VH-VL binders against Probable carboxypeptidase X1 (CPXM1). Designs and how they scored, part 21

Target 1, 162 residues: Probable carboxypeptidase X1 (CPXM1), of Homo sapiens (Human) (q96sm3r113to274)
Amino acid sequence: TGCPPLGLESLRVSDSRLEASSSQSFGLGPHRGRLNIQSGLEDGDLYDGAWCAEEQDADPWFQVDAGHPTRFSGVITQGRNSVWRYDWVTSYKVQFSNDSRTWWGSRNHSSGMDAVFPANSDPETPVLNLLPEPQVARFIRLLPQTWLQGGAPCLRAEILAC
Below, E stands for the ipSAE of ESMFold2; O stands for the ipSAE of OpenDDE; V2 stands for 0.75 times the mean of E and O plus 0.25 times the DockQ between their complexes.

## First folded at step 19 (VH-VL; framework fv_enfortumab)

Design s3 (from k3 with heavy chain R98K Y104W Y108S; at its last look DockQ between E and O 0.74; V2 from the best seeds 0.00; counts 0 for: pae E 14.2 > 2)
Fold by ESMFold2, look of step 19:
Structure s3 (fold): chain C 162 residues (1-162), chain A 119 residues (1-119), chain B 107 residues (1-107)
Amino acid sequence: as target 1 above (162 residues)
Amino acid sequence: EVQLVESGGGLVQPGGSLRLSCAASGFTFSRYNMNWVRQAPGKGLEWVSYISSSDYYIYYADSVKGRFTISRDNAKNSLSLQMNSLRDEDTAVYYCAKWGYRDWRFDSWGQGTTVTVSS
Amino acid sequence: DIQMTQSPSSVSASVGDRVTITCRASQGIDSYLAWYQQKPGKAPKFLIYAASSLQSGVPSRFSGSGSGTDFTLTISSLQPEDFATYYCQQANDFPRTFGGGTKVEIK
């Protein structure tokens, strides 16, 4: 009945399976977009606690390659874990692909338009969104639509799959 | 200075229960994922359970699943392990451990509390 | 479950010796491996993370290497305080698993 985590938090999904449209720095790259990942605490630490797209990225996305056809059922997001600044995505869309080239979206059945999922309102509280319908695909993308005013699209994620 | 202090160990008969506690200080407890790790007398280390910083993700070793419950109280800087249906095989020193800035590593350990299951 | 096979189970060595301990994972774990030192009656002490990165305060005579399935801890010149048991641990997946330990004893 419950769908287990794909393995972003647990590292079952390796860093090489995570990609993004852009990142502000290596320490905010897609390999940092794992649920509950923590920032470094010392001055000079290179790694912060999220994936963050570049400020100028007009079409940000975070992508997970499951490595094989997978029945995706849900998404959990957090904002950016940091000691000096915080950012978070406030809404996102979800897309799927079998080849990472052609994509289809999770759709709102009532309107026939792409579903928009409410995301985070603080840095740490996880927010679960179940997909309207589970989708079988190899790749899943989260596409931030809105984020903290004056900030950048930053997130950590876990994917649920049956 | 990071301090992790375990308590609540003792002697218990098979089928009994104990609750272990870990008091944390010297770091922002709510930011760190926490673990219990045990070591049977004369044996190696065995990971027991994990709880994420927000307590949303919880995992158990197969040997304790269904019998042990990990929990945390971020307001009180405390980690707990409720141990039910105890068996001889659960006899060990139990350590509270936190991860550093990569979640897969154990960064600091307490001194441990001893649980003895014996009739 | 990812099994961690650690060898040797024990080694007798003298101060100044080079000691090498190996750890093998039953499947690829990239570099998600840690090494710990434990002295009798004490909690384990963290030494190495990410296969090769030294924890703060760990002497430079300790080094780690490897990726994928095969990993090595090396003590380049054994000191009196290094006689202990050493464990590897993978963090690639749950359950987290440890190697069986290597006891480094005085010859």
Scores: ipSAE 0.006, ipTM 0.495, lowest interface PAE 14.2, mean pLDDT 86
Fold by OpenDDE, look of step 19:
Structure s3 (fold): chain C 162 residues (1-162), chain A 119 residues (1-119), chain B 107 residues (1-107)
Amino acid sequence: as target 1 above (162 residues)
Amino acid sequence: EVQLVESGGGLVQPGGSLRLSCAASGFTFSRYNMNWVRQAPGKGLEWVSYISSSDYYIYYADSVKGRFTISRDNAKNSLSLQMNSLRDEDTAVYYCAKWGYRDWRFDSWGQGTTVTVSS
Amino acid sequence: DIQMTQSPSSVSASVGDRVTITCRASQGIDSYLAWYQQKPGKAPKFLIYAASSLQSGVPSRFSGSGSGTDFTLTISSLQPEDFATYYCQQANDFPRTFGGGTKVEIK
């Protein structure tokens, strides 16, 4: 019951539709912010197991371009897939846009404030958050607010839309 | 070395059931998404089912939806495929295939287990 | 669903020949395509990604090209061990789908 995934895990959403405020490396770029993606340890590849913002990035964000107006209903997040490091976001905000220039946030009905969504507490357990109210937009951003102490803002995600 | 060993294949009548298993070793099984892929005699490859590492997402081919159930036990490094209401067209060698990291290739395959559905 | 069409279905060739296999997707799949090699009585083996000429454990005579809908696998100089059936596979959406295969056999 619910809206289907937009296609980050399935790769329906192409790499070109994923953007971020910053990345620690190519292997930790937005194209690696896909739900259930794994690091490339076995092949000795540079591809890693999440999108990770740079530590100096004061306002990190992960962006998905749906390509057209889309009704977003929820978000699923994971931490970083890694055999040697622990990094995961513990809370985030969500913003929407139709032109990638003007943004509005997902707001809590009761307070009218931007909603802060709880995220992960371990690297692999997916955490689903439904938006208080579905939003129609072309672009959606996840904005990490807090993350594992001593770690970096890293996440894998799927977007729900219907 | 990555190893995948399928078992459970055999002869079954139409409408019957069979449970396939895949024993994984040589890698951290719980970190990887897994698949079943089958190949009918003398035919090409057909993807059957996908299960994510945490068992959160599962996908099936339309040809097996409602009849097959994929599952995994990460503690036992085991992948399973419960096949019910078997049909003649389900006759095939069934492979368990490990999900890759980049373009989601099937980078490791078992030797396969043969399922024959016949009256 | 995304349909993958391979051509030719079979090709007869000699050692040293250049062999080209084509795979066409029913819709754009970017570069999310993999090639596999399968020998009789054996499981498929991952060969190369869509646009790759360098892959660990794969001879340099194998190369892939293409993006969008049209892809090509090329064996620059066919060796005895290359006689097999080759499959393309799209990884752009579920269900994952394979091409019909191309059997490379001895002339």
Scores: ipSAE 0.868, ipTM 0.932, lowest interface PAE 0.6, mean pLDDT 94
ESMFold2 (binder alone), look of step 19: mean pLDDT 90; pTM 0.904

Design s4 (from k3 with heavy chain Y108S, light chain G28D; at its last look DockQ between E and O 0.58; V2 from the best seeds 0.00; counts 0 for: pae E 10.8 > 2)
Fold by OpenDDE, look of step 20:
Structure s4 (fold): chain C 162 residues (1-162), chain A 119 residues (1-119), chain B 107 residues (1-107)
Amino acid sequence: as target 1 above (162 residues)
Amino acid sequence: EVQLVESGGGLVQPGGSLRLSCAASGFTFSRYNMNWVRQAPGKGLEWVSYISSSDYYIYYADSVKGRFTISRDNAKNSLSLQMNSLRDEDTAVYYCARWGYRDYRFDSWGQGTTVTVSS
Amino acid sequence: DIQMTQSPSSVSASVGDRVTITCRASQDIDSYLAWYQQKPGKAPKFLIYAASSLQSGVPSRFSGSGSGTDFTLTISSLQPEDFATYYCQQANDFPRTFGGGTKVEIK
């Protein structure tokens, strides 16, 4: 089972602790990148159902500030909750930082390369990935690498930490 | 119109079991996180349990953990609460409550169903 | 668990009065607070969120203020239909917790 959730779904992690490289709109901002959050009913709703990076964003990322050094052990992702569009990330990388300036990646033990994690294949099924090795850091970033063809990098997430 | 209709309440002896149901209509049930909230006679509100839309995460109040089981059937637009090892302090009106997509609130409530635990 | 303390537990007021209800959280809950109204024999009804001054379907005489640990619900001019019990609820963590309630009674 692993470590408990950090609190994106529960709202233990406040909106101010969530950041992103870009957002398509306010309703698709990082504060909406919370696991099991639901979208509104209207197109362009201020309460949409994921974080979505701009399509032209060449290096999209979603960032969580744990507020203090924390041992991260895993990540859970979903696609975008929406009655209008389908969008989800199909793979991502993970990075860590203590100062939000210097970053290091989660790496595979075997290859030593940055690990690429498989993500979602539908909007709603949560996908759990454990980190090859738990990392102690204050900040964690999810970096979408691939996403639904013709779509945008959109995700909802929870972070596991203990 | 959003509707939540609870059923299954009744009189039961301590140590007994009861299964509550909540029938949802007027909205896409599978899109919403659902909850049970109870209210003892003449007392305040107490959150009981949470189940996410995808049934991935479930949470319980410490007072009911290990005794109550929340579940949902999205195909039938139904929420359930299996209550085992019932105690006197479980006596309450039990409400089905929808978690809103905005402002983080219980935005819809059923009329409630009464559970009375007494010997 | 996050404890929510409401005050007063009850208040007697007349139509037209200004009524103020306070809710204090045991820790910083940012703005993750909702207010509910409950009338006898009825289910609770969502009223207003956090520091909102206007909510769809809610009369303008209801307003919320506060952040962090201290929150206030204000009824600027009490109407006959406002006599009820009011609850605050934090949404910052599980378990979700409610205040003890404030009964607004007719004087």
Scores: ipSAE 0.920, ipTM 0.951, lowest interface PAE 0.5, mean pLDDT 96
Fold by ESMFold2, look of step 19:
Structure s4 (fold): chain C 162 residues (1-162), chain A 119 residues (1-119), chain B 107 residues (1-107)
Amino acid sequence: as target 1 above (162 residues)
Amino acid sequence: EVQLVESGGGLVQPGGSLRLSCAASGFTFSRYNMNWVRQAPGKGLEWVSYISSSDYYIYYADSVKGRFTISRDNAKNSLSLQMNSLRDEDTAVYYCARWGYRDYRFDSWGQGTTVTVSS
Amino acid sequence: DIQMTQSPSSVSASVGDRVTITCRASQDIDSYLAWYQQKPGKAPKFLIYAASSLQSGVPSRFSGSGSGTDFTLTISSLQPEDFATYYCQQANDFPRTFGGGTKVEIK
């Protein structure tokens, strides 16, 4: 609580610090997975309005490299910005790493299982999820679990961190 | 093609209030993040405020925080700036500016409306 | 806040001259920099985004370069219509901040 945006929306986190498991196209790459980013006038113009994983990607993830050990406290997500398509993630898990190779998950306090965060139900309304416990790490991953039926996992995000 | 038309400027005393409006046309207003930028007479440009396309996220320059309120009406294609507790240093031309979808710049500007705070 | 220092504050030049304007950021802003032109009595118009990418319709005599903290706008052969004030603007963080401007005057 009280940690400011890491800087996906603002561009303090540069494009080179964003990675993903897959992308449907360059214009739906991780560099477009920034909160409040706007699509171009038409889909496919290299400036599409979210990160979208490929439909066949069985284990989609969106990754942010904070560049240094960082206390992550929350995640804000939006669906895809587009006049042509309606896509959004409806739930996700969160993982952390110090080396981008070994990962640990955010845990549900009551069950001890990996926490599953409720996400979006429309393209634009932002949804905030505070982590049950803030985590100190360099890398954070959002791992979509469910998304709009018949669509693809698409999101825009901001990370709250100190 | 793209048009942004500001209105509501005028002469006002310190401590007074004024409401600026910006009428948008020639583009899908509800898809764009919008801003106010001002320019004092003979001076440079200063960003004032930002509102996201869905109006859930709003930022202000420190110099106006707590005194100015940005809002939008996507159904009417209108951006507004309510300015309260006006000061001499708020004297400026106020521009309505559209934030571009490519590489994060102000890609369209109105012609501005003048606010003068005197005496 | 990211401060943008722009120099020179003014330039007096002749048609055909090469004009160079510099902009320095108080911290690394990658290439998240735009250049604007403002003619007297008019609103600003953008020229360059991402430090070096020219907007369609901008004459090729305009060029931008730089990354990190130091950026340059160059007009390779000044034309009469280039009389204006030029501003840099960082897009790396809120608040969005501008340089102080460079007034280019045609002799």
Scores: ipSAE 0.248, ipTM 0.742, lowest interface PAE 4.9, mean pLDDT 90
ESMFold2 (binder alone), look of step 19: mean pLDDT 90; pTM 0.910
OpenDDE, look of step 19: ipSAE 0.880; ipTM 0.939
ESMFold2, look of step 20: ipSAE 0.007; ipTM 0.538
ESMFold2 (binder alone), look of step 20: mean pLDDT 90; pTM 0.905

Design s5 (from k3 with heavy chain Y56W R105K Y108S; at its last look DockQ between E and O 0.79; V2 from the best seeds 0.00; counts 0 for: pae E 8.1 > 2)
Fold by OpenDDE, look of step 19:
Structure s5 (fold): chain C 162 residues (1-162), chain A 119 residues (1-119), chain B 107 residues (1-107)
Amino acid sequence: as target 1 above (162 residues)
Amino acid sequence: EVQLVESGGGLVQPGGSLRLSCAASGFTFSRYNMNWVRQAPGKGLEWVSYISSSDWYIYYADSVKGRFTISRDNAKNSLSLQMNSLRDEDTAVYYCARWGYRDYKFDSWGQGTTVTVSS
Amino acid sequence: DIQMTQSPSSVSASVGDRVTITCRASQGIDSYLAWYQQKPGKAPKFLIYAASSLQSGVPSRFSGSGSGTDFTLTISSLQPEDFATYYCQQANDFPRTFGGGTKVEIK
């Protein structure tokens, strides 16, 4: 009974509308950060199973351009699909923008602080988080805060909007 | 070798019900998004339904919404299509089709099972 | 919904001929376009992705081009086994939609 998906899984959101602060490789670029996307059969495959930020990236983010002002209501995340490695984000923040230059965060009503959303604890189980308050913006970013120890900030996602 | 084997087709009267099944083998079924695609006699291909690997999202063609239900059992490597309130225009060969991960296409198809709706 | 329009609906050709099939989308679909081959009484077979490499086992005489709204499948030199019906399919959104098909038949 929530808002429908924006279209990361469906491919409604084209690859050009997905961006990231960094990527470990092409196969782990933002275009592979789509919910339920699969990896190839080889490690380092051109078609890997998540977006993964570089390890030296101190402030990783995954960005979706909705193309127009959109009311975002929630986020679904998965870990990395891989036959070789385990990587997943365990918590993240959410930011919004209308011009991709000025950003504001999703805030907790009670504390007024930026909300930290719990994410995944395994590679495949989707985790849904509703935003404390829906936000109207063109751009939305997921900012990994914590991830599997010894791993990398990797995720697959879908955005809910209506 | 990737194999998809449909079953459950047959003759049914309008308003009747039928349940199709697709048995998958030769690949890790639980990793793949699955679809049903149908083809009326002498006509083109029509996508019917989609189900995510994690059973999170499901989509239907408008022509079957409210009447058909797609489901999967990953433990049994099985895909199903429950068809209710069948109509003459539902007459078709029904294929289960696997969604690929590299290029976005139906990369594997079953042989199809025939559904005939007629009084 | 995204409508896919194929042309021609049928083409008569001889072995060795160059055959060109066009698919037009009602809106931009980037490069999310697949081509299929179907022979009578058989299931469709994935043939080629518009902006990607050839599928393993697909002869080099098949090629795809295009992006946005206009796509083309080309058979450079038609072989006897290529007489079939071909379909394009967009993968940009749900519902997934197919073109009406193009029957390549013997002249």
Scores: ipSAE 0.848, ipTM 0.931, lowest interface PAE 0.6, mean pLDDT 95
Fold by ESMFold2, look of step 19:
Structure s5 (fold): chain C 162 residues (1-162), chain A 119 residues (1-119), chain B 107 residues (1-107)
Amino acid sequence: as target 1 above (162 residues)
Amino acid sequence: EVQLVESGGGLVQPGGSLRLSCAASGFTFSRYNMNWVRQAPGKGLEWVSYISSSDWYIYYADSVKGRFTISRDNAKNSLSLQMNSLRDEDTAVYYCARWGYRDYKFDSWGQGTTVTVSS
Amino acid sequence: DIQMTQSPSSVSASVGDRVTITCRASQGIDSYLAWYQQKPGKAPKFLIYAASSLQSGVPSRFSGSGSGTDFTLTISSLQPEDFATYYCQQANDFPRTFGGGTKVEIK
């Protein structure tokens, strides 16, 4: 039986539980990193359809506070929903924490090293990655490793958890 | 101008089937999450179903799960609701509604199509 | 599911009256609440988002307030075109749920 969505898309996870290492603007902040969130089409819309880290951010991350110990089982990502720009993360790592200070990574079974998950290749198609082993923690981070050449690390996400 | 036009409503018997359609124009349909919302005669509004812009995520109200199927054709700018095993309580005006990306609301509604389920 | 309880179910009022409609959520929904107006035989019309933000073209006599579980729509001076049914709707989780409606009718 698969674990249900934690609630990024539905808003069950409130904006205050989402954090990021940086954001290009308020309208590209972590509160916009929710699966299926959409950009505006109007000139002057402050809100676009993704979280985007600053281009100069050397260590980008997107963080979700589940609020309590939670069994994380998977991650779904999308690229940036926008009529203005094409941006998406092409690979990421996942980390967990109980206190948001000490972090451990999801491991690749074959190598024993941190797992690197293949992510998106277009703006809209969701990509599911099941964790090799579910992890019990309060916090989960997505750490973009590679993204669209010439672009920025931008994503929308949903977390699967029991 | 955003336009949503529902069609396919009518009279059916309990246990029957009906397919509703919604034609969209005046906006980039493939970029929007879409919904069906219904209203029984003299009653309030009830959300029925949701489909994401890429049709990868679909949600249903408990009252219609297993009987109704939402779908979309982004090439034809159309939203559909296949309704099977219809019951008397499914009698309603069915609205096609666009989910607002900025502020989490139904920002555009069609005029609705009437479904009547009766013996 | 988040239940939305709306009161009163109806209000008889005169032009110029101040009308207050309340909406209560069964659990906290932050400010993820919208208000709609519906006239007989017509589709609902969006009025207010994020509990208190007026949609463009909505008269300033409409205002919304609240956060958490308790929300209010106020019409400061009722006009003839305001006789309608009003609904609140939460956007905090699936299923999206509406209040039962408040019919504002002529005294």
Scores: ipSAE 0.038, ipTM 0.664, lowest interface PAE 8.1, mean pLDDT 88
ESMFold2 (binder alone), look of step 19: mean pLDDT 89; pTM 0.894

Design s6 (from k3 with heavy chain Y108S, light chain S31N; at its last look DockQ between E and O 0.69; V2 from the best seeds 0.00; counts 0 for: pae E 10.9 > 2)
Fold by ESMFold2, look of step 19:
Structure s6 (fold): chain C 162 residues (1-162), chain A 119 residues (1-119), chain B 107 residues (1-107)
Amino acid sequence: as target 1 above (162 residues)
Amino acid sequence: EVQLVESGGGLVQPGGSLRLSCAASGFTFSRYNMNWVRQAPGKGLEWVSYISSSDYYIYYADSVKGRFTISRDNAKNSLSLQMNSLRDEDTAVYYCARWGYRDYRFDSWGQGTTVTVSS
Amino acid sequence: DIQMTQSPSSVSASVGDRVTITCRASQGIDNYLAWYQQKPGKAPKFLIYAASSLQSGVPSRFSGSGSGTDFTLTISSLQPEDFATYYCQQANDFPRTFGGGTKVEIK
């Protein structure tokens, strides 16, 4: 992995470039899906430490607009940072687009099938997945496939890109 | 009660070194991203360095890259700044500051420690 | 680097006056802007985050507005405890940068 972080954690990627299929609340929106973002420790804090899709969302996705054609090489994920509730995605797929309308998936080289990336098993430990083949695109989506039983698809992420 | 207490400031000649420390209490230090921010006499605020809660991400202002090293010891609840090759323009009050990721600002500051670099 | 241009550099005002401070970013920063108050010999204290959201315990006479590149801090009716230096700060990108400060002085 020779590509640097795109800038979700650092805020180089602004909130307006993050979008999701749904959010449980404003305080769990896509703008909270940044690696190492932290929940509040005070009662009454509105924001928590992840993006979380609605539990009834049949097709959850988290999207990053790089703003221009970019070579995506990897993804780092964490679960939900919270003092009250643990949630995390356990596997996801990755899709790319140049126009946010037509999408293609990251594929497993040996099988030709969509790659499924193992994700998290706890709230905090970062998990790196390198893409089987780097992709040049403007948009990247993470599509949770499985998550903590009885929970919701929640994640924080960083994207590796050149 | 969040407390940040800086120490290690003093007078040093150009080209010299100092190590600043920040003792943290009243919060879970290992969960917070930390920074150094400085203020030269009679001037405004300048961000110096950042270290993430896991110490995976470290950033420096261009003016201090290669000369300053930020580090943290989560077991001791301490933040450090090793300053080498000091210059006259590094003269400032140095603040230890906690970054509130959720709120996108420096939500807690120490009272500062003074560094004076002069011939 | 994102440059933050703050104006005016100082304001002479009386208790009860409306004070307006402007901050301009060299590129779009959405609403990732904070305002701080600093009294002499003290560390800065934050007032406003996300351009317009008041921190708990900050008096309602303080307000922030703006998005993109142009931002304003307003004190609707200046009080004796409000005489201080005010700084804006962007959180959109590294390095985190501050405006040059506005000193609010008693007239």
Scores: ipSAE 0.007, ipTM 0.536, lowest interface PAE 10.9, mean pLDDT 87
Fold by OpenDDE, look of step 19:
Structure s6 (fold): chain C 162 residues (1-162), chain A 119 residues (1-119), chain B 107 residues (1-107)
Amino acid sequence: as target 1 above (162 residues)
Amino acid sequence: EVQLVESGGGLVQPGGSLRLSCAASGFTFSRYNMNWVRQAPGKGLEWVSYISSSDYYIYYADSVKGRFTISRDNAKNSLSLQMNSLRDEDTAVYYCARWGYRDYRFDSWGQGTTVTVSS
Amino acid sequence: DIQMTQSPSSVSASVGDRVTITCRASQGIDNYLAWYQQKPGKAPKFLIYAASSLQSGVPSRFSGSGSGTDFTLTISSLQPEDFATYYCQQANDFPRTFGGGTKVEIK
């Protein structure tokens, strides 16, 4: 089988280790970008069901701090969980860093270019992408490249590491 | 009203098998991660198993790994626990419990079904 | 695994008393802690989340505090219906784990 999850769904990765370039609201902040998280609408509150970048954000990113050097091997993504809106990322890039200042991208061996990963086509189906080559780093970013037409760059994610 | 109703408990000999079911109603079952939690007679609570809403991730307590299998049928609003190779220490009331992501907790519980493993 | 240690295991109290229950995690769990109440012969009931005390349907006499490794559940003025067993539970990782419980009984 594959590598185990880093712990976004399990909450092993605490909220303080999740960051983003922007958020549409608190309820759509990076702390809600966890795989299989659900909106809390049935409880009478608007705890929303994804991280969503602001629409004016030209270079959106979702960041996970592994806390220590970690060998990242893959990414799982979902769209936004919502009872009234459809938003999901359709493609993204991946970057790595050891200091959150200098970044390098996941590259395709065949082309030497930054790899563009296909993401979701519906809100709930998890989509797994293995990295062309596992990378050792402390930080990993998901950079939405395309998303649902008329929607916003929203995602839930899990990171694989071993 | 949120309802979880467990069934399938009973008396079984060591090494035997039993299948528990949990019928959910009053909420959109497919949106929620579900769990089994058990309680031995006169003892505390022990988490047994987790299954995500999309059935993508499943987790088990070490005490039941390789013997128990959790599954769900979202179309039928049903959660199941197949228990094989049962042991005396598996004797407990088994609860199905809904996981909430608003506050990370088991926000809804069934009334439980009793499993007794004895020769 | 994350171990949760509750203290005391039992407490005898009277109506109107202030009751304090402590839960300690074997490692930092941020604020990912929930408290439950269980009465004899009944299923557990979610009571409060550690950092966001108010829960719909839960009396204001119940409050939670703490973060990291040390957490506290406080009943400011014990009522007859509060005699029960209380459990803490960490939500920071799998396996999910509960404290051993604290039985609040009549003095």
Scores: ipSAE 0.920, ipTM 0.951, lowest interface PAE 0.5, mean pLDDT 96
ESMFold2 (binder alone), look of step 19: mean pLDDT 90; pTM 0.912

